# VHH binders against Trans-3-hydroxy-L-proline dehydratase (lhpH): the designs that were tried, part 43

Target 1, 355 residues: Trans-3-hydroxy-L-proline dehydratase (lhpH), of Colwellia psychrerythraea (q485s0)
Amino acid sequence: MTKNIAQAAVKFEQWQPKIEQESYLTINSLECHTGGEPLRIITSGFPVLKGNTILAKANDCKQNYDQLRRALMFEPRGHADMYGAIITDAERDDSHFGAVFIHNEGYSSMCGHAVIALTKTAVESGVVARTGDVTQVVIDVPCGQIYAMAYSHNNVVKHVSFQCVPSFVYAKDQQVEVDGIGMVQFDIAYGGAFYAYVQASSLGLSLVPEQQEKLIAYGRKIKQAIIPQFEINHPTTAELSFLYGVIFIDDSPNQDVHSRNVCIFADGELDRSPTGSGVSGRIALHHAKQQIVLNETITIESILASSFSVRAIETVCFAGFDAVIPEVTGDAYVCGKGQWFINAEDPLKYGFLLR
Short names: E, the ipSAE of ESMFold2; O, the ipSAE of OpenDDE; V2, 0.75 times the mean of E and O plus 0.25 times the DockQ between their complexes.

## First folded at step 20 (VHH; framework vhh_6qgx_2)

Design u3 (from t7 with T54S; at its last read DockQ between E and O 0.92; V2 from the best seeds 0.75)
Fold by OpenDDE, fold request of step 21:
Structure u3 (fold): chain B 355 residues (1-355), chain A 124 residues (1-124)
Amino acid sequence: as target 1 above (355 residues)
Amino acid sequence: QVQLVESGGGLVQAGGSLRLSCAASRYDFSNYAMAWFRRAPGKEREFVAAISRSGGKTYYADSVKGRFTISRDHAKNTVSLQMNSLRPEDTAVYYCAIKYGWGYDSTPDQYDYWGQGTRVTVSA
């Protein structure tokens, strides 16, 4: 007669690869989200990347370990909208640490939601020693050095603000013909990445969850249409010379919120957050259009009504461009821990996307 | 930066023993295989021994099998090579190397990081 097994669930939890199997790579992560946008912080088990810069390290990953990106970002360990951070040594002496950002398409130059989450968790985990109610965290990312501030109360980080890289308008009042959509008007701005900004209403789009598939489809098509017709050159860093995503803008249903936007980036990822680099580019755009003034704070919400506050705190000349320094404020949450196994014998070990 | 630092080399008489150690930097090398290579004067770098990422499997060159023992300490991020019954032909600079992933490689080109080496001299 079959006997009941005591504490079956606990035993399942205790499962580990056996030494004799030697077929499992083990990678651990801290799972976070900022405004609903996920951030998988890889904490152990990942290769030590080579290079003296964050970009070089990203390239090392791309060239030698991209299969691990896929394994961690794609199904079944991730999903089509997954975002990750590989923690590295700092590039600069006055930074605390570095991060390589990964997503479903490859490697990103910058994402504010990640900076917010990294900053919060860096302070809460003790990576960066707390210096009272306000703690500075300096992170090297592909687009440059980011200064962030963790604001704490009773030893709990309540929100994070970071200063983004010089953000600037790259092109105004552009248009592109998109098959199946028509003529699309857009602006290009840089906030750590280049985005095409499009008014959603002009295309009959609503920034609501019910239209997420349409938004993704339109975003992808617009992005692909712009790329061959519009050359983007970052003035100082060639590796950043590409269109990162399309951001649709609309009014918010909340009167107290400045606007809503949805960013479609990578290979059809929909940002659940307002997109930190996106709102950085936006504030530059709004400033250039004289729609906001310095130190004016606006609130931008995502498709989930999660919000960032953003303001331009300084005007600067950046490599010939009139630029602003954006300050973006938000909050993140730790939502779990992950232990991931990659079995050499698994035919799907490096993941897949069906979308 | 990743640093591998070898130690334990020196002069020893034939038939003697040495224990080499390689200490890796503060990074997580749990998914790295660790290996020892050596380069004798006038010869190319050759495989000596390797230990799998888990430490469960060890591999040896035929020339050292039965005489050398490789081991690792995951907590300390170290790999060791116990060398017994040393011979003059074992004279070489010994290098520690690490490789990410499954298994080991007997060729040096697949290893990601290397130490500076420690000299072992076996006198007749």
Scores: ipSAE 0.767, ipTM 0.919, lowest interface PAE 0.7, mean pLDDT 94
Fold by ESMFold2, look of step 20:
Structure u3 (fold): chain B 355 residues (1-355), chain A 124 residues (1-124)
Amino acid sequence: as target 1 above (355 residues)
Amino acid sequence: QVQLVESGGGLVQAGGSLRLSCAASRYDFSNYAMAWFRRAPGKEREFVAAISRSGGKTYYADSVKGRFTISRDHAKNTVSLQMNSLRPEDTAVYYCAIKYGWGYDSTPDQYDYWGQGTRVTVSA
C-alpha cells in the first residue's frame, strides 16, 4: 500500500490485465472530431475483415462481428452519437487504404467528417508519406474511391479537401404526411449516401443546439414516414439503396456563410459537423436547380457553427444521371487515444443505449 | 491479405523430432488464438494443439500430449509446434490456423484463416 497520491496515480496509470487473465480483448483507437462530430479510428485489435471490396468487408463485419461494433459504439465505451472507422487494406491497387464506417445503427456508405479526419491523421502519422505542402490521400470506402488532399503549413495539416463520388439529384419536390408534424416537402439527393433535404423553417424548426431533441425527433419521424412510401434505388450498387438520413436546411445567423444544415442520420444521431456527403448531395441539388455554377464555393455551417466549404468541380454523366463531382473542405482535430477492454465475464460487454 | 505460411516439415525417422513454424502476415493478431491441425492421407483434418491469444493456456489432442509443445511469439506473429517422439501415425500435412476471440476450438470450422500446410512423413 501507498499513501502518496502521486505514487497511487502511477499505479492506476500502469494497470493492465494480468497475463493469466484470458477474459480480456483489447482494442486501440485514435479519437478525433471534425467540426464536433466524433470519429473513433480503430487502430488495432479488431478482427481482420474478409472480402475483396470495402462493401464485402463491411458485410463480413455485419455478419460476424456486429457485437464488436456495438461494444465500441454503444455505452459505456461510446454513446448514442458515436461514429467510427475500421481501417482496412485498400480494395484498389491505386488506393492507400480502406475504411469501414460504423455507428449506432450499423454501417454507412460514406462519411465526409471521417474522410477529413482520416486524411489528416494518415499524413501526420506517416501512414501516407508527405509529398510537399499538399499530399494526396486515396481512400476506398463503401460508396467508392475518395481522393483527398491534405494541405500543410510547416508540416502541420491545416485543412483537408476531398473529391466525393459522382453526386446527383434522385427526386425533387416530394412530399409525405408525417404523424404529429403534417405534410413535409423534401428533395432526395445522393452525395455518397441518400438524404432527404427539408427546409427547417417550413416546420417551425430552428437549427440551434437548444432544439436538438426536436430536430432528432422530427428527423426520425420524417425518415420513417418516407421509407415505406418511397423506393430508393442506387443505379449501380444494390447495397447502397437506402435512405440514410434527413438533412434540415435553413439560413444562418452568420452573415459570412451561405447557410446551415443539420443531419439526423443512422438511428437518430445528430451530426455535429455539416455532413460531408450531405453537402455533396446538396451542391448537386443547387447545381441542378441552376443556383450555382461550377467552381463556385459555398460555406455551410453545422448546428455548432463549425463549417465545410463545398463546390462542384465538374459535371459527369453517372448511370443516366446528370451528376457533379463535389469538392468538400474542412479540418479535424485529434482529441485522444483509447485503449478499450472487452471482458468475456462482463454481462454488458457488447454495450447498451439509453437514448 | 492474411497469409499463414508453415515450414519445418520433412522426412524423419520414428522416434525423431521436428519443429514446425508458422509465419503470419503483419496484421495485429493479439486477439487471436492459434492452432495446429493435421490431415493424414485419406482422413479428415484433426486437431493437434492450440495456444490462447495471451499464450497463457495451451491445449493438446490426447494423441500428442507429452510429445508435442505449442508456443507463440506475438512480436514475430509466429506459432510453433515442437514435435518429439514422432511415430508413423503422425504422418500428415500440418496446417496452422487462427481464430479471433476468447478461448480455442477443436473443430476446424471455427477458424478464420488457414495456412497451406507442411508435409511431415515419419518412417518406420
Scores: ipSAE 0.649, ipTM 0.881, lowest interface PAE 1.4, mean pLDDT 92
ESMFold2 (binder alone), look of step 20: mean pLDDT 82; pTM 0.844
OpenDDE, look of step 20: ipSAE 0.727; ipTM 0.901
ESMFold2, fold request of step 21: ipSAE 0.598, 0.600, 0.604; ipTM 0.870, 0.864, 0.870
ESMFold2 (binder alone), fold request of step 21: mean pLDDT 82, 82, 82; pTM 0.841, 0.846, 0.843
OpenDDE, fold request of step 21: ipSAE 0.734, 0.728; ipTM 0.904, 0.902
ESMFold2, last read: ipSAE 0.629, 0.626, 0.598; ipTM 0.876, 0.871, 0.865
ESMFold2 (binder alone), last read: mean pLDDT 81, 82, 82; pTM 0.841, 0.842, 0.843
OpenDDE, last read: ipSAE 0.735, 0.736, 0.745; ipTM 0.906, 0.905, 0.909

Design u4 (from t7 with S30D; at its last look DockQ between E and O 0.84; V2 from the best seeds 0.59)
Fold by ESMFold2, look of step 20:
Structure u4 (fold): chain B 355 residues (1-355), chain A 124 residues (1-124)
Amino acid sequence: as target 1 above (355 residues)
Amino acid sequence: QVQLVESGGGLVQAGGSLRLSCAASRYDFDNYAMAWFRRAPGKEREFVAAISRTGGKTYYADSVKGRFTISRDHAKNTVSLQMNSLRPEDTAVYYCAIKYGWGYDSTPDQYDYWGQGTRVTVSA
């Protein structure tokens, strides 16, 4: 019977831990990408996180279950650029569900590529009941409440728009000396996370896949140079007071789009998408510099030439900042399902990174 | 919010039997060990029994070994405690508790979530 390779292959597929094997934990996921950036949606088997807010749930995970984050983000189950979402109870009674975002450095306050993937899959799975060709999905995330819209045709979600939290310029026209690079000019803006925005051409960088190693190296160096010299204070939430990443900006070779973004975030992850919170900070910068008006849509590419569209739909005052409310539009794809085993006897059970 | 609801408590004569049940809903608890603890008036919570996440291993306090049997049903997210040959010393409020991961623990502080308890009274 094992001489039939089709039958043998089925036996491999049917492997499961035996009930007598107490050493396995099983965690299940839905595997997605948005514009090339991965999202591992943790669907079952993860600990139920404690806390009345999404920030509190993220802190519970950090304090009590960070080894499981590593197990799911690092090799061999993930990779240096893996990104995930833990589905939680909503913080607010008018939200559908909550999400804790995880990656190689830890936890993030906002993730636009994740919001797009979560919104599409929530509608297509029936987690959120369809209300016609346009269905609203409301998600609690660490930086606040996200209102997203899934746009369907023939019961297939074709694109997702979401409104980000109040986004604002934190500091303009800053500079820092970076060992091995020189003087780097940057702006800081918040679009769900704080980013330093750097013109790529000023450093001789090109926003192309062939330069990914250099972009990562420069992004890490610039971030590390800024952190000790610049205090980042979120006006209402202390846990959000940190520089999440560096975004390189440049013109696009595609004349049909505004520009290109490449975000180096967390512990040297390169975002394959245009970075939803990053384009949200971009639109706040452009509005503050009087380069765009309300409801003017621009399209920003990633390093892979996938794109998001973004506009500022409203101005607001947020804790003394002149802020805007961005709306970001993109699409996502389901590319797999996962069942992951963590074996207590495995000396590498909690993962490793070699990059 | 995690909810653990105990049931099956009551008044029983010494030598009798009761079956306690604890239902855990809203979440998948396949990776959790489950346990029963009890508190007699004026005493601290004490360990009674535990069952591993797979159900493949069970653990008992010496005072109940041979008289109590713990079991679980993964499909229903329930844990049960069959209590036979009951003694007046078994009189207590019985609590179910769950703990994520491998193994079990006999100390209450190691458990993540607790029920509100069900009262068992064993009359002489």
Scores: ipSAE 0.656, ipTM 0.883, lowest interface PAE 1.4, mean pLDDT 92
Fold by OpenDDE, look of step 20:
Structure u4 (fold): chain B 355 residues (1-355), chain A 124 residues (1-124)
Amino acid sequence: as target 1 above (355 residues)
Amino acid sequence: QVQLVESGGGLVQAGGSLRLSCAASRYDFDNYAMAWFRRAPGKEREFVAAISRTGGKTYYADSVKGRFTISRDHAKNTVSLQMNSLRPEDTAVYYCAIKYGWGYDSTPDQYDYWGQGTRVTVSA
């Protein structure tokens, strides 16, 4: 019917819910990725979350608006590996803003790739005023307050560094029997979330895209095996007392890179990035094992060969644990904008996942 | 938290008019219905009027139908209540409230955020 595709395209782009119809909820987002890991920054249209802390707000979301999480994270608006951030008021007076993190299973306590993307976009958008080539951004997240630095050149953020929460080794040289896999050796460390670190080679795994399904399967099984057998208690915050994921470690095919790791978290979500909280816990582990020294920077790459740099910049005692303050460096990219409609009449309005 | 600030209350004679306004601190109210409630001395909080998210639909308590008009300004994130032909029984503290999601509710417990209220006194 149309010989002018450009004209048709514009009309498609101009589609809006009809004014007379009130069956739609509209949620807007800024679409980003850090090292390939997606971040859907929910900018408007989401309910105002209640609570005085980020954790409380996350809980409010969980209790009252989890269907919207699913709508935004699941198909058709998202996918099984989608990650999102709901921006909120700051919890602390000296923070710029807060963020609730969401994914396919629910909510996370910390996300480094998200912090990097949020920091970059906050500075570039003007949410946080630039203070020259380096701009500090302070974000409240579930695990605490994160200090990030945006490094700019010609008004473009080129990379972001953030200091993570005190990161520490929780357990070393543990093992668990996993059905279909065998005995799995692992360490547990905290970098905003608790991870079990496993050497991939010990299980015959390769950290390559071709083995993504196997990695997910193994990660899920290992996680599920550890949870009932190993009690995890965060020393100060009960809400953080759980195993968040499994991180497989291996050598990198790139000799200039320290190592490669793949994080399986939530309900079988594979992090496309090196995992900010993961590398934070990992640097604590390496430090504890005397494999690195303070201020030594190592580069860790993901399954996509995207990389974070990480170093321990300080040693601290955290609630009885020998801990380090990790500094993680990476870069993010804006890859789109989203306007999402949720139709009350849509039987699939709250999304689905087919696996 | 969303702050709602009511204004426009005061003393008026029976038969007079007042225009109440409620301003919200946020800019994204497209997913919120807005409503006015009132609490008279010795009475429970009662529904007065509501306006849908798009402004396309308005709802009124029977006691105020034909006299009160609710409207909203999306650009300013405000809701207004034009009160005409005021009666002594309209004397109350009037509260602005917002409700996320589809539809409105005539019960207060379904609304998410409330203003501090503005007092309206109608003298005989």
Scores: ipSAE 0.351, ipTM 0.746, lowest interface PAE 1.5, mean pLDDT 93
ESMFold2 (binder alone), look of step 20: mean pLDDT 81; pTM 0.840

